# Ledger of designs, part 10: VHH binders against Vitellogenin-6 (vit-6)

Target 1, 176 residues: Vitellogenin-6 (vit-6), of Caenorhabditis elegans (p18948r1340to1515)
Amino acid sequence: ANCVVKSTKINTFDQVAYRNQFTPCYSVLAKDCGSEKSEPRFVVLMKKINEKKEWKNVKVVYGENEIEMYKTEEGLICRVNGEEIEYQPESEIEKKQYNIIWLNKNTLKFDSDDVTVQFDGVNARIHLSALYRNQQCGLCGHYDNEKETEFYDAENQENTIPKFAKSYLYKDSKCN
Key: E = the ipSAE of ESMFold2; O = the ipSAE of OpenDDE; V2 = 0.75 times the mean of E and O plus 0.25 times the DockQ between their complexes.

## First folded at step 4 (VHH)

Design Be1 (framework vhh_8fcz_2)
Fold by ESMFold2-Fast, scan of step 4:
Structure Be1 (fold): chain B 176 residues (1-176), chain A 124 residues (1-124)
Amino acid sequence: as target 1 above (176 residues)
Amino acid sequence: QVQLVESGGGLVQPGGSLRLSCAASGFTFSKYWMNWVRQPPGKGLEWVSGISKSGGSTTYADSVEGRFTIIRDNDKKMVYLQMTSLKTEDTAVYYCAKDTYYDWSSGSYKMDVEGQGTQVTVSS
């Protein structure tokens, strides 16, 4: 299944389209919500990093690893566990559990058996393993093949779109 | 030199099944996602399915989900597409590809096509 974020338009895993105004605070796009008594296998987060442009920062937390991809005036930057990695032709970072691939100087891909995230600095495409059907939560919907359940919030309550979006927003003093 | 050789296409009736194969060479097969992409007559390339490097994760276009299954065999450097419940709309040349990405300017997938593809025709 695919979730597609095109600037501010989100087309969820169950093919429901709506708009979300991204803010300087991270929003949860996709998350492993099936493991209540253990840490989620992955979390995909997105925030807006430029006031006038739809430039984004995407963060993938995958097990103990944190991968950050974001747009700058110089192009895309990738950071892995705090270490900044710039584009290099034929550049690929392979770990036993995941891979990070520069498809070109303006497009990055995070690759794993659980989730894949393609990002160009503004737009993102997320694929999930079918094993996460009924275990996914976030702005990309519930991945349960039912359109009427797309707007359940972080507390698993059905809401209007604006209230749904706010339930997945991480607020702190650094992003207000 | 990357080589991808597709096979297994043919003429089949609606509701039928077909299994496509892709033999890969010239790169470290086990390190890449593999994809199936198709081109219907008179249309552009359409992404069909993808499989992670280990085979543990698969993804499908909405039009084929539940009907197609993508499988890989890293020891044999093969990717397969098992197609069931075929529809006339599935008629296309099918290609396998290691490098695909979504192009936001065109609203479609882009890929490096190395092989000649294999023709699937679904007709009554």
Scores: ipSAE 0.000, ipTM 0.182, lowest interface PAE 14.2, mean pLDDT 75

Design Be2 (framework vhh_8fcz_2)
Fold by ESMFold2-Fast, scan of step 4:
Structure Be2 (fold): chain B 176 residues (1-176), chain A 124 residues (1-124)
Amino acid sequence: as target 1 above (176 residues)
Amino acid sequence: QVQLVESGGGLVQPGGSLRLSCAASGFTFSRYWMNWVRQPPGKGLEWVSGISRSGGSTTYADSVEGRFTIIRDNDKKMVYLQMTSLKTEDTAVYYCAKDTYYDWLTGSYEMDVEGQGTQVTVSS
């Protein structure tokens, strides 16, 4: 299933479309919510990094690895566990558990057995393994094959869209 | 360098079945998701199905779910697409792809097609 973020429009895994105003704080787009007593296998986060432009930072936490992708005036930047990976034409970084691929100088892809994230600095496409049906939470919806449950918050309570979006906002010392 | 060679297409009647094959070379096959995409006459590329590196996870476009099955054999470096209950709407050139690019402008998938693909025609 695919969740597509085009600027501020989100089309969820269950094909429900709505608008979300991204902020300088991270919002959870997609997360492994299947186990309440174990660490999530993945978390995909997005924040806005420019007031006038819809430039974004996307962070993928995958096991013990942290991948950051974000837009700058010089182009798209990728960091893996804090270390910058420079753009190289047709470059791919193969790891045992995941791959980082430069599809072109303005588009990156994180690829794993669990989740794929394609990002161009503004827009993102997230693809989940069918294993995460009924195990997913975040702004990309519940991936439960029911459109009526898309706006349940982090506590699995039905909410209006603004309250739903607020429930997936991470406030920390680095955001503002 | 990266080469993907599709085969197994043909003419089939509605309700029929076909099995497509893709032979991969030039990269570490077992470390990449593999995808099937198709291009109907006069249309852009449409993503059809994907399979994880180990083969433990599969996913399908809504239009083919329940009718198509994607399989891989890492020892042989092969990807297969088993198609059943074929419809006239499934008529397309089918390609396998290591990487698919989603084009935000058109809402379509794009890929680097090294091969000619394999033509599937569903007609009475």
Scores: ipSAE 0.015, ipTM 0.425, lowest interface PAE 7.7, mean pLDDT 78

Design Be3 (framework vhh_8fcz_2; at its last look DockQ between E and O 0.71; V2 from the best seeds 0.00; counts 0 for: pae E 5.2 > 2, grease 24.6 > 24.2)
Fold by ESMFold2, look of step 5:
Structure Be3 (fold): chain B 176 residues (1-176), chain A 124 residues (1-124)
Amino acid sequence: as target 1 above (176 residues)
Amino acid sequence: QVQLVESGGGLVQPGGSLRLSCAASGFKFSSYWMNWVRQPPGKGLEWVSGISKSGDSTTYADSVEGRFTIIRDNDKKMVYLQMTSLKTEDTAVYYCARDSYYDFETGYYAMDVEGQGTQVTVSS
């Protein structure tokens, strides 16, 4: 399944489209909601980083790893656990459970068997394994082939679109 | 250097079956999602199916779901497409490709097509 974020427009895993105004606080686009443990296997987050431009920051939390991708005046940047990874033509960074690929100088891809994230600094595509049918939640919906439940909040309650979107804000002391 | 070699195409009747093969070399095959794409006569490329690095997750275009099966063998560096219940609209040149690339402007997948493909013709 694919979820596509074009600037502010989100097309969910179940083909429902709406607009979300991203803020400097992270929102959950997609996460593993099927685990009984307190630790999701993955979380994909997005925030806006420039009020004058449509530039975004995407963070992928995958197991013990944090992958951050964002655009600056100097270009598209990728950090893995805080360490910057430089663009090299034809470069690919392989780890045991995921791969980071520069598709070109303006497009990054995080690739794993669970989730794939393609990001160009403004737009994102999130692809989920079929194993996450009925086990996914976030701004990208629930991946359950049901349009009527796409806007259930993080506690699985039906809401208006603005309340649905707010329920997936990532909370910290600066973004409460 | 990266090479993808498709084979197994041919002429079949509607309702028939074929199995396509793709032999990969020149890259770490087990680290990539693999895809099948096709080009019908006089048309652009269409995505058909994809398979995860381990082979545990597969995806299909609506037009082929339930009829086609994608399989990979990481030890042999092979991708297969088992096609059944073939229809005349399945006539195309079929290619395997690494890593789908989503084009945000067009809304279509742009695939990294390396081989010459294999022709599948479904005709009575």
Scores: ipSAE 0.115, ipTM 0.557, lowest interface PAE 5.2, mean pLDDT 78
Fold by OpenDDE, look of step 5:
Structure Be3 (fold): chain B 176 residues (1-176), chain A 124 residues (1-124)
Amino acid sequence: as target 1 above (176 residues)
Amino acid sequence: QVQLVESGGGLVQPGGSLRLSCAASGFKFSSYWMNWVRQPPGKGLEWVSGISKSGDSTTYADSVEGRFTIIRDNDKKMVYLQMTSLKTEDTAVYYCARDSYYDFETGYYAMDVEGQGTQVTVSS
């Protein structure tokens, strides 16, 4: 299944479209919310870093790895565990559990067995394995083929879209 | 030289079945997700299905889920698409793709590597 984020518009895994205003704080787009796991296998986060241009920062947490992608005036920057990955045209950087692919100078792709994230600095496409059906949570919905429950918040309660979105703000030391 | 060769297409009646094959060469096959995409007449490329490097994970477009099955053989460097309960709207040229690029502007997919494709026609 695919979730597409185009600037402020989100099309969820269950094909529900709605508008979301991203903030300078990370929002959870997609997350392994399986109840049997102590830690999520993956988390995909997004925040706004430029108000006027709708530039974004995407962070993928995959196991012990943290992949950060964000838009700058010079192009897309990719950091893996804090280390910048240089742009290489049409190159694929193979890591132990995932790949980083420069589709072009302005488009990156994180590729793993569980989740794929394509990002161009403003828009993102999250491709999720069918294994995560009924195990997904975030702004991309629940991936349960139930459109009526799409806006259940992080506490699994029906809510308005704004409250739904707010419930998936990622709380860290910078954003409380 | 990176190469993908699709086969198995043909004419089939609605409700019928087809099995597509894709032979890959010229790259480390097991290091890539493999995908099937299709191009209906007069439309852009549509993503159909994907399979993870190990083959343990699969994913499908909503339009084909439950009807299509993607399988890969890393030893043979093959990808397959078993299609069942075919519909007229499944008519398209089918391509296997090593990697797919989603064009946010057009909403269609592009392939980094493509073969000639294989025609699938579903008609009564």
Scores: ipSAE 0.389, ipTM 0.771, lowest interface PAE 1.0, mean pLDDT 89
Fold by ESMFold2-Fast, scan of step 4:
Structure Be3 (fold): chain B 176 residues (1-176), chain A 124 residues (1-124)
Amino acid sequence: as target 1 above (176 residues)
Amino acid sequence: QVQLVESGGGLVQPGGSLRLSCAASGFKFSSYWMNWVRQPPGKGLEWVSGISKSGDSTTYADSVEGRFTIIRDNDKKMVYLQMTSLKTEDTAVYYCARDSYYDFETGYYAMDVEGQGTQVTVSS
């Protein structure tokens, strides 16, 4: 199943479509919410980085690794644990737990056994392993094959869309 | 360089079986969905089957469902198509293709068809 963010429109893992206004604060698109005691295996975050354009920054926290992808006037930039990865034609950067793949100069893919994220600077596609059915939370929904449950927050409580979206915002003094 | 090399085609009678093979090199094979597509004489490309990165999920065109099985071996960088109960309308050049990227405008995956293909002819 795919969750697709096209500009401001989100089509969730269970095929529910709605609009979300991204802000300079990170929003949780997808997160491992299935463990009671362990830390999440992954978190996928997105924020808006330009006032007039729908340019985005996507951050993937995967175990102890942080992968950041974002758009600039010069193109798409990728950072792994703070270090910039340069575009190389037809190149794939292999790590033991995940891969970073340049699909072309304007499109990146983060790939792992748990989650895949394709990003072009504005739009994102997220695919989850079937192991995360009923263990996923975030703006991409709960991945439980029930459309109504897409609007439950991180505590599995039913919410309206505006309240649901706010429950997944990371707030700090720089973005509020 | 990305390479896909298909093999295993041939002439077979209706109701027969063939196993096609695709050997991949030049990319991280285990990071891509793999597909089989075919081109019948005088027609365009038709998608036949797809298999997920791990091999846990498969999809098939309605015309081949129940007759064809797609499998992959990530250690060997191979994808296979086991074909049974072949019909004359299965006659085509068969190509191995990887998913290139998700097209946000159409909502479909773009595919790279890079091999020379393998000819399957089903005839009496």
Scores: ipSAE 0.359, ipTM 0.644, lowest interface PAE 2.2, mean pLDDT 79
ESMFold2 (binder alone), look of step 5: mean pLDDT 82; pTM 0.817

Design Be4 (framework vhh_8fcz_2)
Fold by ESMFold2-Fast, scan of step 4:
Structure Be4 (fold): chain B 176 residues (1-176), chain A 124 residues (1-124)
Amino acid sequence: as target 1 above (176 residues)
Amino acid sequence: QVQLVESGGGLVQPGGSLRLSCAASGFTFSKYWMNWVRQPPGKGLEWVSGISSSGRSTTYADSVEGRFTIIRDNDKKMVYLQMTSLKTEDTAVYYCAKDTYYDIETGYYSMDVEGQGTQVTVSS
């Protein structure tokens, strides 16, 4: 299933569409929520990095690895565990459990058996393995093949969506 | 040079089955997602199915989910598409494609096909 983020519009794994205003604080888009006691296998996070444009920073935590992708005037920057990876035409960065692929100067793909993230600096597409059905949480929904009608209820949208979105926002004094 | 050679197409009755094969060369096959895409008569390319580099993760277009199965053999550098419960709407030339770009604005896969494809015709 796909979750698609277009600027501020999110189309969840269960095909529910709504808007989320991204901030300088990370929001959880998708996360392995299958076990309360176990550490998640992956977490996909997104934040806004430019107030005048919808430029984003996407962070993928995959096991013990942290992959960060963000937009600059020259194109995308990718960091793996804090180390910048240079763009090269036809470049693929292989690690034991995942790959990072430059599709072009402005588009990156993180690829693994669990989750795939395609990112262009503003928009993202997230694909999850079927193993995460009913075990996914975050702004991309629960991936349970069931839609929540409150997202379409204009009267309840003001109460439901803000509460939902805030539950996935990481706050600290630096991102306010 | 990337080379992809499709085979296994043919004429089948509605409800029938076919297995398509794709032989890959010219790149490190085990490191890329592989996809099946098709082109119905008089229409553009449409994405059908994808499989991760390891083969553990698969994804399918809504129109084929539950009927088609994509598998790969990294040792043989092969991708297969097992098609069951075929419908007349499945009539198309089928191509395999190395990892494609997903166009977020249109919601379609942007892809180039390298081989000649294999024709599947589902007719009574």
Scores: ipSAE 0.012, ipTM 0.399, lowest interface PAE 8.4, mean pLDDT 76

Design Be5 (framework vhh_8fcz_2; at its last look DockQ between E and O 0.39; V2 from the best seeds 0.00; counts 0 for: pae O 6.2 > 2)
Fold by ESMFold2-Fast, scan of step 4:
Structure Be5 (fold): chain B 176 residues (1-176), chain A 124 residues (1-124)
Amino acid sequence: as target 1 above (176 residues)
Amino acid sequence: QVQLVESGGGLVQPGGSLRLSCAASGFTFRSYWMNWVRQPPGKGLEWVSGISTKGGSTTYADSVEGRFTIIRDNDKKMVYLQMTSLKTEDTAVYYCAKDTYYEWDTGSYSMDVEGQGTQVTVSS
């Protein structure tokens, strides 16, 4: 199943569409919420990095690794554990449990068996493994969660749902 | 440069089984989702199944769910489609395809269909 963020429009894993106004604070798009006894296997976060443009920063926390992708005037930048990775055609950064692929100068893909993220600086596509059904939380929705579906049942409600969206917002002193 | 060579097709009766194979070369096979797509007589390409880079996640079209199984072997650079309970509606040329890009405007995957395909005919 795919969750797709197209600018401000989110189409969830359950095929429910709504709008979310991204802010300078990170919002959780997708997260491993099923494991009570261990830390999340993955967290996918997104924030807006330009006031007038829908330019985004996407952060993927995968185990002990932090992958950050973001838009600049020079193009898309990727950082792996703080180190900037230069664009290289057909280049692959392979670690034992994940890969990072440059699909072109302006599109990156993070890929693993748990989660895949395609990102172009504005839009993102997230795919989750089926084992995360009923274990996923975030703006991309829940697998088989009727209460979350209750909030999304009208496509004509294209605005942010404040209560729901705020529950997935990381607030700190740096987001202003 | 990218090469995908499909094989394993043939003539089978309804209810029969076939295993299709795809040999990949010319790209980093283990870094891409692999798909099977098919083209029935007189119709366009239809997506059938997809498998994640390490094989931990699979997806299927509604028409084949529960009947087909997609498998990959990264060491051999092979992707397979095990087909069971075949129906006359499964008659098509089958291609394997590399997932290179999700197209934002159409919601479709850009798939590189580089091979000649393998013909599957299901007939009594």
Scores: ipSAE 0.231, ipTM 0.561, lowest interface PAE 3.4, mean pLDDT 78
Fold by OpenDDE, look of step 5:
Structure Be5 (fold): chain B 176 residues (1-176), chain A 124 residues (1-124)
Amino acid sequence: as target 1 above (176 residues)
Amino acid sequence: QVQLVESGGGLVQPGGSLRLSCAASGFTFRSYWMNWVRQPPGKGLEWVSGISTKGGSTTYADSVEGRFTIIRDNDKKMVYLQMTSLKTEDTAVYYCAKDTYYEWDTGSYSMDVEGQGTQVTVSS
């Protein structure tokens, strides 16, 4: 299943479309929310970094790895565990558990067995394995083929879209 | 140059089994999800199954889940589709396809169908 983020519009895994105003704080787009797991297998985060241009920062947490992608005036920047990966035309960088693919200078693809993230600085596509049916949570919905429960918040309570979105703000040192 | 060559199709009775093969070349095999897609007569392209060539995770369309099994061999750069309990509605030309990228302009997820496909006909 695919979740698509275009600027401020989100089309969820269950094909529910709604608008979300991203903030300078990370929001959880997609996350392994399996109840039996101590740590999520993956987390996909997105925040706004340029209000006027709707530039964004996407962070993928995959196991012990952190992949950060964000838009600059010079193009997309990719960092793996804090180390910048330079642009290589049409390159595929193989890591142990995932690949980083430069589709072009302005488009990156994170590819793993569990989740794929394509990002162009403004828009994102998240492809999620069917293994995560009923295991997904975030702005991309629950991936449970239930559109009526799409806006259940992080506490699994039915809520309005704004409250739903707010519940998936990622709390870190900068955003509490 | 990406090359995908499908084989293994044929005529089979309902309830029968068939194994399709796809030989892949011209790209880093471990970097993509490989897929089987099919085109039934008079219909559009339909996604059937996918496998991660890196880790081996699999996914299936609801219509074939439990009946079809997708397998990959990284060393041989092969993808297989084991089909069981075949139904008449499984009749189609089957293609091996590589995941590419999301096309923002068209709003579609792109899969490259490079091969000629292999005909599968399920008929009594």
Scores: ipSAE 0.020, ipTM 0.376, lowest interface PAE 6.2, mean pLDDT 88
Fold by ESMFold2, look of step 5:
Structure Be5 (fold): chain B 176 residues (1-176), chain A 124 residues (1-124)
Amino acid sequence: as target 1 above (176 residues)
Amino acid sequence: QVQLVESGGGLVQPGGSLRLSCAASGFTFRSYWMNWVRQPPGKGLEWVSGISTKGGSTTYADSVEGRFTIIRDNDKKMVYLQMTSLKTEDTAVYYCAKDTYYEWDTGSYSMDVEGQGTQVTVSS
């Protein structure tokens, strides 16, 4: 029931493994796709931020909140709605809908009842509530226990792995 | 000071049931995932089960899924492990553990045991 990104290797919710070369543009790892006529309850995005190292930036959009986690030379940084959160041993940020937890100086966890993301600057683990079976899409697959449909793209069409991965690039003013 | 106190272990026959309890103090209990880990005789620690801070997500090792149920009570600061259909392979000292991280290399959680554990022995 986990999707695990180890540097460039993705093991999906349905236990399908493949490699994805992340870019400086965000890709959708996991997204609430069951509310297409309404705004998604969560979106988990990842991009590469260092051309030489496999350092990543993970962004979790959860309701009205934006949580950004990324690695720097000085360590792992967490920003919540643009405000940086300093590491404190045995500390956490508790909100009504989610928690931010420093598991150690180099590992963060975003925790909610919908989605949990553990991130260390290179690797990520995404866990989804069982409520999202058949309601999730992204590079982590569809969470439907069907390996043959794992690589249907954002328009729900079967594709090769490269085309599947490209369909989940997040478009913004800096990435097209 | 973090304090975790396990209880409820004992000797049971295969197919039997037990409920383990863990009383927590010394930290903000509701803000952490809680886990059960176990140490079989002559072996290292194995992760058994985990439960999210608000209880909306539970996870289980493949070897216990369908037989064990993790439960938390944030008001009482308690974690439970309801064990059914016990097998001799479930024989171990069981510990609860606060908020571990996922070990990328092994696919398991890092396990910090704080209590004395509770012995579960399953034998004919």
Scores: ipSAE 0.045, ipTM 0.431, lowest interface PAE 6.1, mean pLDDT 78
ESMFold2 (binder alone), look of step 5: mean pLDDT 79; pTM 0.794

Design Be6 (framework vhh_8fcz_2)
Fold by ESMFold2-Fast, scan of step 4:
Structure Be6 (fold): chain B 176 residues (1-176), chain A 124 residues (1-124)
Amino acid sequence: as target 1 above (176 residues)
Amino acid sequence: QVQLVESGGGLVQPGGSLRLSCAASGFTFSRYYMNWVRQPPGKGLEWVSGISKSGGSTTYADSVEGRFTIIRDNDKKMVYLQMTSLKTEDTAVYYCAKDTYYDWTTGYYPMDVEGQGTQVTVSS
């Protein structure tokens, strides 16, 4: 199933579309919410990094690895565990639990067996394994084939769209 | 050059079964998510099923879940679609598609679909 973020429009895993105004604070797009007692296997976060443009920063936490992708005037920048990865045509493929692929100079893909995140600096597409059905939470919805549950917040309560979106906002002193 | 060759289609009765095959060449097959998509007569492309690089994760369109099974063999560079309980609505040309990137200008997930596919016809 795919969740697509096109500028401010989110089309969830269960095909529900709505608008979200991204802020300088990270919002949870998708997260492994299968167990409250276990560390999540993945978290995908997004924030806005330019006041007048819909330029974004996307962060993927996958196990103990942190991948950060963000837009600049010169194109996309990628960091893996704090270290910048240079653009290379058709990318050198990493033989780890995941790969980071430059599809072109303006588009990056995080690819693992469970989770795929494609990002162009403004827009993102997230694909999840079927194993995350009913285990997923965030702005991309619940991934349960029930449209009525798409607007349940982090506490699993039904909300209006603005309240739903706010419940997945990570606030700290740097973005407030 | 990337090449995907589909086979195994044919004419079957409702409730029947077929196994589709896709032979891949021209790329490192084991490093790509693979999909089956179909095009019913007079309609656009419809995503059917996907399988992860290792084969450990699979996804299906709601219309085929429980009836179709996607499998891959990385050593043979093959992806398969086992279809059971076929319905007249499954009539389409089926294509094997390598994972590519989402095209923001068209709003579609552009599939690496080439060649003629394999025709499945289910007659009532």
Scores: ipSAE 0.005, ipTM 0.235, lowest interface PAE 11.9, mean pLDDT 74

Design Be7 (framework vhh_8fcz_2)
Fold by ESMFold2-Fast, scan of step 4:
Structure Be7 (fold): chain B 176 residues (1-176), chain A 124 residues (1-124)
Amino acid sequence: as target 1 above (176 residues)
Amino acid sequence: QVQLVESGGGLVQPGGSLRLSCAASGFTFSKYWMNWVRQPPGKGLEWVSGISRSGSSTTYADSVEGRFTIIRDNDKKMVYLQMTSLKTEDTAVYYCAKDQYYDFWSGSYTMDVEGQGTQVTVSS
């Protein structure tokens, strides 16, 4: 199943749509929320990086690796553990447990056995392995084939972010 | 081995200007974000400014926005911090740092700081 983020609109793994206004603080889109004794295998985060445009930064933490994708005026930039990698035609960065693939100059894909993230600088598509059914948490929902409309009708509420979504915000000196 | 050498600090009066320089070696300079961080007397490190690999994107701490400008020259493997309208609160040892990432487990930015830094003192 797929979770799709189109600008500010999120369609969850359980196919529930709602609106979330992204901020300069990272929000958790998807996370391995398994056993309390296990470390998360992956975390997918997103933040807004331009106040007037819906340009985004997506971060994938996968084991000990940190992959960051973000939009600039000349296209997408990818960082792997701090090293910036520019677009190259037919380029693929292969690591033992994941791959990073440029689909074109403006679209990147992070691919692994656990999670796939496709990102164009504004919109993202996240696919999870079926093994993460009932093991997923974040703005993309709980992936359990059940719906809870009271939390996912945020676009009908006066508050810009519903209570559960606020619990997935990380605050630091750059996002206040 | 990564080596970063800061220079350009000194004593200036409030309202004055200074330009700091950082010379990098031991890594592929053009592939990394570069940052300036500072340590005021008796306090911890605080992040000041960052610049992307190509120089097309810059970010600044609220306390220095509009007063400081970060620039890089990939051919010379240099990063600079142009400081204007200096305040006594800007007194610190300034370091340049390779790499910046958001440590989501701690909720903080993590920086690799190397070198001795360069002392900036703003005093009347």
Scores: ipSAE 0.000, ipTM 0.140, lowest interface PAE 15.2, mean pLDDT 74

